# VH-VL binders against Type III pantothenate kinase (coaX): the designs that were tried, part 11

Target 1, 235 residues: Type III pantothenate kinase (coaX), of Pseudoalteromonas translucida (q3ijv0)
Amino acid sequence: MKLLIDVGNTSLKAKLWQNEQVQACDLNNLPWHAITHVIYACVGRSELLNAILAQAAFNSISCFEAKVTKTLGGLTCAYEHFNNLGIDRWLALIASFTLYPNKACIVVDAGTATTIDVLNCDGQHLGGWILPGLDLMTRSLTQNTQRVFDDENTPFTNQLGINTPNGLKNGALVATIGAINQAKPYLNDKNTQIIFAGGYGSLLQQQFKESIFDPMLVIKGLNYWYELDENSNKL

## First folded at step 21 (VH-VL)

Design u1 (from s1 with light chain S95T)
Fold by OpenDDE, last read:
Structure u1 (fold): chain C 235 residues (1-235), chain A 120 residues (1-120), chain B 111 residues (1-111)
Amino acid sequence: as target 1 above (235 residues)
Amino acid sequence: QVQLVQSGAEVKKPGASVKVSCKASGYTFRTYAMNWVRQAPGQGLKWMGGIIPIFGTAYYADAFKGRVTMTRDTSISTAYMELSRLRSDDTAVYYCARGYYDRGFYFDYWGQGTTVTVSS
Amino acid sequence: DIVMTQSPDSLAVSLGERATINCRASQSVSYRKNSYMHWYQQKPGQPPKLLIYAASNLESGVPDRFSGSGSGTDFTLTISSLQAEDVAVYYCQQTHSTPWTFGQGTKVEIK
């Protein structure tokens, strides 16, 4: 099995990969005897990562850091300066490319920020957008405008708001939905897979028929990155 | 600034034990492995083992297993190496060294060393 | 255990000239794009100092006259222009497999 580590801005997420599945693990009790490789990515920094990598080293286990490249197997990054693309976005694309072969994809990661990336059926990343996440959208208004207030009990829906909290949250949601829909003209929408990830991925997924929510998309991307990278080095 | 400060020189008799300390500062002690390397007079470097403070897990070279114990006190950012059943060939300078991982595991900071002399 | 063998055991080089130290591992200490070979400098009465990590990466604060190369079993440390302060013993180290092991050291002196 492989240990997959995603170091975010605020947290470190570690999972085990075995039999094409993501499994939970305890960082205090990792099965090092069964781990063959560690694959990790760093959007942020974590001191805890050092301890984990040290454990790997003491167990003679190789560790690999996932990085953005211009190409990876059949996948191509749209950015001229590919190093400026977030590794989380790249990993999501890698996972989408691998899980949905020969399909165009719209990849949406909805967290603190909402990222939307477009992938055509040939593995070409066409680019994307970075939006404020849903919470950031609502918070920005409540903090910077008078008489705009929120309510914790008000859900995000796509309906017209008939009060201020509904108008606020629903506005954020439909704006995000609109942004996602703006990606469709770049692809054949009849043969496009929309994939959602992130904390608000499930919520957004409900707004799009035949779409998929995968909370482990980025983590899976780590494994697939490793596989594609390995194959690339053999050529 | 990362600093590793070790305890002072020791003189021991054969059969005795010695405990060397290494106080760390300038970084998060808990999340970096601390290694111990010794160097006999006029000889090369020999890795003895290491400990990961946050987990408390120690790893020893086979040559020292059963005689060496590595511990840490995270409250004072201090690592300890205890070597028992000392013999004359244990006479050496003992170093603590911080382990770091970047495309490989290596020792980026070292203590000043502790001279341990074993003589009858 | 992986045995690290350095060559030569001692090297005398004139100031400003190139110094080359080789290190051979008894088995490969590389895996894919990673090489688990590191170089240290030790001056008399001082602890070792990291120079190069992962075969070819210069540690921060180390002069760029130092460089490392190699993969698999054969690695090289190069000092492009030897300076007086470079007089020391140099060690290679592998951290591919426990136990970590060092070369026997190469003494570099001024000719």
Scores: ipSAE 0.911, ipTM 0.976, lowest interface PAE 0.4, mean pLDDT 96
Fold by OpenDDE, fold request of step 23:
Formats: sequence, structure tokens, C-alpha cells
Structure u1 (fold): chain C 235 residues (1-235), chain A 120 residues (1-120), chain B 111 residues (1-111)
Amino acid sequence: as target 1 above (235 residues)
Amino acid sequence: QVQLVQSGAEVKKPGASVKVSCKASGYTFRTYAMNWVRQAPGQGLKWMGGIIPIFGTAYYADAFKGRVTMTRDTSISTAYMELSRLRSDDTAVYYCARGYYDRGFYFDYWGQGTTVTVSS
Amino acid sequence: DIVMTQSPDSLAVSLGERATINCRASQSVSYRKNSYMHWYQQKPGQPPKLLIYAASNLESGVPDRFSGSGSGTDFTLTISSLQAEDVAVYYCQQTHSTPWTFGQGTKVEIK
């Protein structure tokens, strides 16, 4: 059993990995006797991480921090300065690469920011985009304009807006959809897999047929990072 | 700046108990392990155990199990080490040390030490 | 318990010369790319001070004349050019497995 920890900008997420499955866990009651490794990534900072890693140490458990590299197994980062790529994006790519072998992927993580990354069938990251998340898009207009207003009860849809709240939210959604569609021409494969993650991942996924929503994509990426890293060190 | 300030020197008789305190400042006390290491006169360093304040869980070296108790008061950022059934060979300088994890667990900050003398 | 053995027990080196201290663990204290070996400096009447962590990483504020190397069971602390302020006892430590243990120490003096 592995403990996987994703330290985000706002929260720390911890999961257990066992039998190729992600399991929930309680940080106050971790099964240390069953944990063999801790894999963690830090997009943000968390003091709580220190305590968890200390527990691991006291239990003689090794901890590994996932970091972006230029290459990892068959995966290659598009960034010349690969350290500038967010570890969350890299982990999503790693997961996609592993879960969909020999398949081109468009990886979308829709949270505070919406990230879109393109991966070809050879494991080459081709690059991507960073967009404001849907909430930031709508908030940016309501906070910076006088006449644009929102309604919390107005849903995001891809329909034409016939009032201001609909126009606002639907505009954000179709803009995001458009951005995702802009990634398609970079891939020649007809069998491209679109993978969604993040808080708005499910919503966006509904706009794309044959796409997949995986809320644990980044977490899974931690495990797969470890596996690929291990294999790389054996060579 | 990180600081660990320990309580003053102690003189105890065999069979007695001693409780040493370590007050931390300059960092989030709750989320860093506090360790205790002792050093007998002219001797090396020996790890006794550690505690993770936020969880209250303590870990002891076998050599001290049953005699040592590590506690903390998070409200005042203070760790305590109590050693009971003292004997002459417990005479040593006792250090508290903050534990930190970066590619391994190590002690990056130390208290000034507390001299404990056990004599009849 | 993992036993840490330093060599030599004492070392006299001329100012400006290289000092080398070895530490051997009774079993491997490395796992994959991590080495759970650390070095401390202790001057008389003072607590230990961290010098090197994870075998080869220099702690912030420590002069770059200090360096660490090694993996598995054998590790080395090197002072490239001994300075007067480097007179101290040096300890290696493993934190691979509890209980965490220290070497017996190496006393470094000026020749």
C-alpha cells in the first residue's frame, strides 16, 4: 500500500493506493503498518505535510517527492525549461500516458485554472494552455464591469444566453470548450482520448462525447510517476 | 528565526524522575517532530525518541521504553521529555532537536541542551 | 539496530589541508536515490549543528568547503581546506531505520 499526497495551492489531498485503486484515508488514522512508500507532490505548500512525512520516517517508510523532468520513461515534456511546468500538469500527463498507452490524449484539468495539455501517441507532450477556470472567468467580469452580473442559480450551458447571467456563464463554458477543441488539430489521430479532471471536469466532460472524467487523475499520476521513476533508475 | 530553548540544569537522585522542557519558536510547532538526543560526558549522541505535536504520537527508542515519556503542549509550543527511575548512567546533556524531512529525516535545529546529573 | 562506525576516531590536519572522515553503516542506509545519512558538527559546550543532509546536500549557511558523498554503507565527509573554526567533533547519523543512530564521533584538530 502506498500513501499518495497531493499538496495543492489550497488543500492537501491524501489517498491510499492499493490493488490499482485509489482509496480514501484518514490522515489522523493512517495504516502505517501497511504503507510501504509515501509519494507526494507539492504544487503549493502545507505544514501538515511535514507532520505526515515525519510519521513516515518514524515508521521507517521512505518518502519520494514527484518532480517534473524532461523525460520519464516514454514520456517527454514539451517545455525547454521543464521545471516551469506545474507538477500537477505533469502528473496528469503521466497518468494519461500510462492509462492510455499508444493513444493521443488531450488532458484537461478544470479547477481554479483550466489547463489543457496535448500528448501524442508517442508520449510526446506537445504543449498546452492555461486558462482561467470557469469561476474566475465569470468573476473577472462581474468584479470588473458594472453592467455584467451573475446569478448563482444560473447553470453553465452551451446554449446562447438570452439574459446577462446566461450570457456570462455560457460564454465562459463555450470559450473553454473552444479552447479544448483548438487542441484537436495538433493531433492527427482519429482515436484521440480526451481526459477531464478537476472540479469542473465532469461538467466539461459532458460536452465531449467519448471523453472520460477521472477526478483522481493527478493522484493516480503520483503512483505512476513512482513506477516510471523506479523503472528509469533500473536502466 | 527558529529557536529551541530548553529548561535549566537538573540534579536528581537515583530513582527519581526528571522532566525537561523545550520551548519552540519561529516556526509552526505543531507540524514538526521534536526529537530528544542525549550525550553522556565525553560520549557520543544517542537518540531517545520523538513526538509529532499535532498528532501527539510519540516514538521511543527501545533502550528507553518504559522509562521515557514525551509530551507536548501545543498552546505554548513546548515539548517535554520525562525520564523516570534515574540512574547514574543517565547523567548527560539532553537536547531537543527539530526534525525535518527533505529526501530524508534529519535534525536541523537544536536546543542548547539541559544537563541532568544523577548522583546519590 | 544499525551501527554507525566512523574512522578515524581522531584526525589532526594542518590548516588549509583536506580533512576526510569516513562513516560506515552496518547495513545499507540508502533506498533508491535517497541516502538517509547526515553529518553534524559539534563544538565544545555547544549542541550539534547540521552540516550535510541526505549524504551530499549542504545545509544552508554551511561553508562550501564541507561536502558529503557516498551511498549504501559507506559515506564520507570532506573538509577541502581546514580552517581554525572547524576544530570540532563530527558525527554521522542514519535515519533509515529506527532507532536512529549516530557514529561515535571524529575529533578534528589542527596539526
Scores: ipSAE 0.909, ipTM 0.976, lowest interface PAE 0.4, mean pLDDT 96
Fold by OpenDDE, look of step 21:
Structure u1 (fold): chain C 235 residues (1-235), chain A 120 residues (1-120), chain B 111 residues (1-111)
Amino acid sequence: as target 1 above (235 residues)
Amino acid sequence: QVQLVQSGAEVKKPGASVKVSCKASGYTFRTYAMNWVRQAPGQGLKWMGGIIPIFGTAYYADAFKGRVTMTRDTSISTAYMELSRLRSDDTAVYYCARGYYDRGFYFDYWGQGTTVTVSS
Amino acid sequence: DIVMTQSPDSLAVSLGERATINCRASQSVSYRKNSYMHWYQQKPGQPPKLLIYAASNLESGVPDRFSGSGSGTDFTLTISSLQAEDVAVYYCQQTHSTPWTFGQGTKVEIK
């Protein structure tokens, strides 16, 4: 069993990996006797991570920090300075590469920021975009424009807005959808898999036929990172 | 800056107990392990155990199990090490040390040490 | 328990010369990219001070004349140019497996 930890900007997420599945866990009651490895990634900072890693150490368990590299197995990062790519984006790519072998992928992580990454069928990351997340889009307008107001009860839809709240939310959504669609021409493959993650991943996924929503994409990426890293070192 | 300040020297009789304190400052006490290492006169370093303050979970070396108790008061960022049934060979300088993990677990900050003398 | 053995027990080196201390673990203290070997410096009447962590990483504030190398069971601490302030006892430590253990120490003196 592996302990997988994703340290985000706002929270620490920990999951157990067993039998090719992600399982929930309690940080106050981790099954250390069954844990063989800790794999973690740090997008943000968390003091709690220190405590968890200490527990691992006391239990003689090795911990590995996932980092972006230029290559990992058959996967290649598009960034010249690969260290500048967010580890969350890299992990999402790793997961996509592993889960959908020999398929081109558009990987969308929709949270505070919405990231879009393009992966071709050969495992080459082609690059991507960083957008403000849906909430940030709407908030930026309401905070900076006197006449633009939002309504909490107004849903995000892809329809034309006939009032200010609808115009605001729907505008954010269709802008994001448009950005995702702009990724398609970079791929020549008709069999492109679109993968969504993040808090708004499910909402966005509904706008794309044959797409997949995986809320554990980044977490899965941690495991797959470790596996690919391990295999690379054996060669 | 990180500082670990330990309690003063102790003189004890055989069979007694000693409790050493380590007050931490300059970092988040709750989330870093505090370790205890002792050094007998003219001898090397021996790890006794450690505690993770946020969880209150302590880990002891076998050599000290049953005699050592490590605790913490998070409200005042203080760790405690109590050693009971003292013997002459327990005479040593006792150190608290912060544990940190970066590609391995190590002790990056140390207290000034507390001399414990056990004599009849 | 993992036994850490340092060599030599004492070392006299002239100022400006290289000092080399070896540490051998009774079993491997490395795993993949991780080496759970650390080096400390202790001066008389002072607590130990971290010099090198994870075999080869220099702790912040430590002079670059200090370096660490090795993997598996064999590790080395090197002082490229010994300075007067480097007179101390040096300890290796493993944190691969509990209980964490230290070497017996190496006393470095000026020749």
Scores: ipSAE 0.904, ipTM 0.974, lowest interface PAE 0.4, mean pLDDT 96
Fold by OpenDDE, fold request of step 23:
Structure u1 (fold): chain C 235 residues (1-235), chain A 120 residues (1-120), chain B 111 residues (1-111)
Amino acid sequence: as target 1 above (235 residues)
Amino acid sequence: QVQLVQSGAEVKKPGASVKVSCKASGYTFRTYAMNWVRQAPGQGLKWMGGIIPIFGTAYYADAFKGRVTMTRDTSISTAYMELSRLRSDDTAVYYCARGYYDRGFYFDYWGQGTTVTVSS
Amino acid sequence: DIVMTQSPDSLAVSLGERATINCRASQSVSYRKNSYMHWYQQKPGQPPKLLIYAASNLESGVPDRFSGSGSGTDFTLTISSLQAEDVAVYYCQQTHSTPWTFGQGTKVEIK
């Protein structure tokens, strides 16, 4: 069993990995006797991570920090300066590469920011885009314009807005959808898997047929990173 | 700036108990392990155990199990080490040390030490 | 328990010369990329000071004349050019498996 930890900007997420499955865990009651490794990534900072890693150490458990590299197994990062790629994006790519072998992927992580990354069938990251997340899109307008107002009860849909709140939210959604669609020409459409993650991943996934939503994509990426890293060091 | 300030020197009789304190400042006390290491006169370093304040979980070396108790008061960022049934060979300088993990667990900050003398 | 053995017990080196201290663990204290070996410096009347962590990483504020190397069971602390202020006892430590253990120490003196 592995402990997987994703340290975000606002929160620390921890999961257990066993038998190719993600399991929930309680940080106050971790099964240390069954944990063999800790794999973690830091997009943000968390003081709590220090305590968890210390606990691992006291239990003689090795901890590994996932980092972006130019290559990992059959995966190649598009960035010349690969260190500038966010580790969350990299982990999402790693997971996509592993879960969908020999398939091109469009990987969308929709949170505070919406990231879109393109992966070809050979494991080459082709690049991507960073967009303001849906909430940031709407807030940017409501905060900077007096005439544009929002309603918290107005849902995001892909329909034409017939009032200001609908126009605002629907505009954000279709803009995001448009951005995702712009990724398609870089790949063979017949063999492309679109994968969504993040808080708005499910919402966006509904707009794309044959796409999948995996809320644990980044977490899974931690495990797969470890596996690929291990194999790379054996060669 | 990280600082660990320990309590003053102690003189005890055999069979007695001693409780040493370590007050931390300059960092989030709750999320860093506090370790205790002792050093007998002219001897090397011996790890006694450690505690993770936020969880309150303590880990002891077998050599001290049953005699040592590590506790913490998070409200005042203070760790405590109590050693009971003192013997002459417990005479040593006792250090508190903060544990940190970066590609391994190590002690990056140390207290000034507390001298404990056990004599008849 | 993992036994840490340093060599030599004492070392006299001329100013400006290289000092080398070895530390051997009774079993491997490395796992994959991680080496759970650390080095400390202790001057008389002072607590230990961290020099090197994870075998080869220099602690912040430590002069670059200090370096660490090794993996598995054999590790080395090197002072490339010994300075007067480097007179101290040096300890290796493993944190691979509890209990954490230290070497017996190496006293470094000026020749």
Scores: ipSAE 0.910, ipTM 0.976, lowest interface PAE 0.4, mean pLDDT 96

Design u1 (from s1 with light chain S95T)
Fold by ESMFold2, fold request of step 23:
Structure u1 (fold): chain C 235 residues (1-235), chain A 120 residues (1-120), chain B 111 residues (1-111)
Amino acid sequence: as target 1 above (235 residues)
Amino acid sequence: QVQLVQSGAEVKKPGASVKVSCKASGYTFRTYAMNWVRQAPGQGLKWMGGIIPIFGTAYYADAFKGRVTMTRDTSISTAYMELSRLRSDDTAVYYCARGYYDRGFYFDYWGQGTTVTVSS
Amino acid sequence: DIVMTQSPDSLAVSLGERATINCRASQSVSYRKNSYMHWYQQKPGQPPKLLIYAASNLESGVPDRFSGSGSGTDFTLTISSLQAEDVAVYYCQQTHSTPWTFGQGTKVEIK
């Protein structure tokens, strides 16, 4: 089995991969006798990762860090300077390309930032947008204006606001929905799949019929990255 | 700035034990492996083992199993190596070294060394 | 255990000239695009100092006259223009499989 590690800015997510399925694991009791490879991606820094990679080394287990490339198999990154694309976005594209073959995809990762990436049915990443995430949108106004406030109990809904917390929260959601809808004209394909990941992915998915929420999208992308990296097998 | 400061030189008789300390500063002690390497006079480097402080798990080279114990105290950022049943060929400089993984596992910072002399 | 064998055991090189140290592993210490082999410098009375990790990556603060190359079982450390401060013993080390092992060392001196 493989150990898959996604290091974000706020947390480290680790899962086992076996039989084409994601399995839970306990970081304090990893089954090193059954693990063949560690595959990881880093956004930001994690000192806990240092300890896990050391543990792999003491068990003579190889570790591989996923990196963005201009191409991978049939997938092409839109960025000319491809290293500027976040590895989480690339992994989400890889997973979407693999899981939804022959489909155009709009890939939305709703975390601290909301990212929207557009992938056509031919494997061409067309580019995307970076928005403040829902919480960051609301905090930017409450922290930078005098009259805008939040009462921490007001939910995000798609309705017109009838008080200041309504206007703030619902405005953030509606702006995000609008951005996602603006991605659709860049695709001429009838079989477009919208895929949501991240902490607010479920909330956003509820706003779009026939869309998918996949909380393991980036983790799956990490496995597929490893399998598709043709030069990984050369020694 | 990463710094590893080891305990002072030791003179021991055959059959005794020695415990060398390695105090770390300038980084998060608990999440980096600490390795021990020795160097006999005029000889090369030999890895003895290592410990990962956050997990407390120690790994030993076969040549030293049964005689070496590696421990740590995270409250004072200190790693320890104890070698028992000393013999004259255990006379060496003992180094602690921090392990780091980037495309391989390597020792990026080293202590100043602790000379252990075993003589009757 | 993987045996790391360096050649030569001792090397005298004129100031400003190229010095080359070879390291051979008894079995491959590479897997995919990773080579689990590193180079250390040790001056008299000092601990070892990391120079190059993963065969070819220069450690921060190490002069660019040092370079590393190779894969599999055969690796090379090169000092393109030897300086007086480069007089030291140089060690290769594998971390592919425990126990992690070092080469016997190569002493580099000014001719």
Scores: ipSAE 0.774, ipTM 0.927, lowest interface PAE 0.7, mean pLDDT 92
Fold by ESMFold2, fold request of step 23:
Structure u1 (fold): chain C 235 residues (1-235), chain A 120 residues (1-120), chain B 111 residues (1-111)
Amino acid sequence: as target 1 above (235 residues)
Amino acid sequence: QVQLVQSGAEVKKPGASVKVSCKASGYTFRTYAMNWVRQAPGQGLKWMGGIIPIFGTAYYADAFKGRVTMTRDTSISTAYMELSRLRSDDTAVYYCARGYYDRGFYFDYWGQGTTVTVSS
Amino acid sequence: DIVMTQSPDSLAVSLGERATINCRASQSVSYRKNSYMHWYQQKPGQPPKLLIYAASNLESGVPDRFSGSGSGTDFTLTISSLQAEDVAVYYCQQTHSTPWTFGQGTKVEIK
């Protein structure tokens, strides 16, 4: 099995990969006897990662860091300066490309930021958008204007607001839905799949019929990155 | 800056034990592995084992397994290596070394060394 | 255990000339694009000092006259223009498989 580690801005997520499935693990009791490789990605630094990589080394297990490239297998990054694309966005594209072959994809990761990336059925990443995430959208207004306020009990819905917390929360959701809908014209809509990940991914998925929520999309992308990267030197 | 300061030289008789300390400063002690390497007089370097302080897990080279114990005290950023049932051929300089992983695992900082002399 | 064998055991080189040290592993210490082999310098009375990690990466603060190359089983440390302060013993080390092992060392002197 593989150990897959995603180091985000504020947290580290680690999962095991075996039989094409993601499994939970305990960082204090990793099954090193069964682990064959460690695959990881970093958007920040993590001291805990240092300890895990040392543990892999003491068990004679190789570790590999995922990096953005202009191309990988049949996938092509839209960015001229491809290293400027966040590794988490690249991994989500890799996972979408692998899991939904021959489909165009709109890939939405709804975390601290909401990212929307467009992938055509030929494996070309066409680009995307970075929006403030839902909480950040609301916080930016409550912290930077005098009359906009929020209470912590008001949910995000797609309805018109009839009080200030409604207007604030629902406006953030509706703006996000609108941005996702604006991505659709970049594809011919034939065989298009919308894929949601991140903490607000389930909420957004509920706004789009026949869309998918995959909370492990980036983690799956780590595994597929490793498999695709191993074969890229044969071309 | 990163510094590893070891305990002073020791003279021991065969059959005794020695415990060498390595005090770390200038980095987060608990998340970097600490390794122990010895060098007999006029000889090369031999890895003995290491410990990862946050986990407390120690790993030993087979040549020393059963005679060596590696521990740490995270509250004072100190690693320890204890070698028991000493023999005259255990006479050596003992080094602690910090391990770091970047495309491989290597020792980027070393202590000054502790001379252990085993003589009857 | 992976045996690391250095050649030569001792090397005398004129000041300003090139010094070359070879290290051979008894089995591959590379996997994919990673080489688990490192070089250390040890001057008399001092602990070892890291020079090169992962076969070819120069450690911060090490002069650029030092370079490393190789993969698989065969590796080379090169000092492009030997200086007086480079007189030392040089060790290669593998960290591919435990126990981690060092070469026997190569003593470099000014001829």
Scores: ipSAE 0.797, ipTM 0.935, lowest interface PAE 0.7, mean pLDDT 92

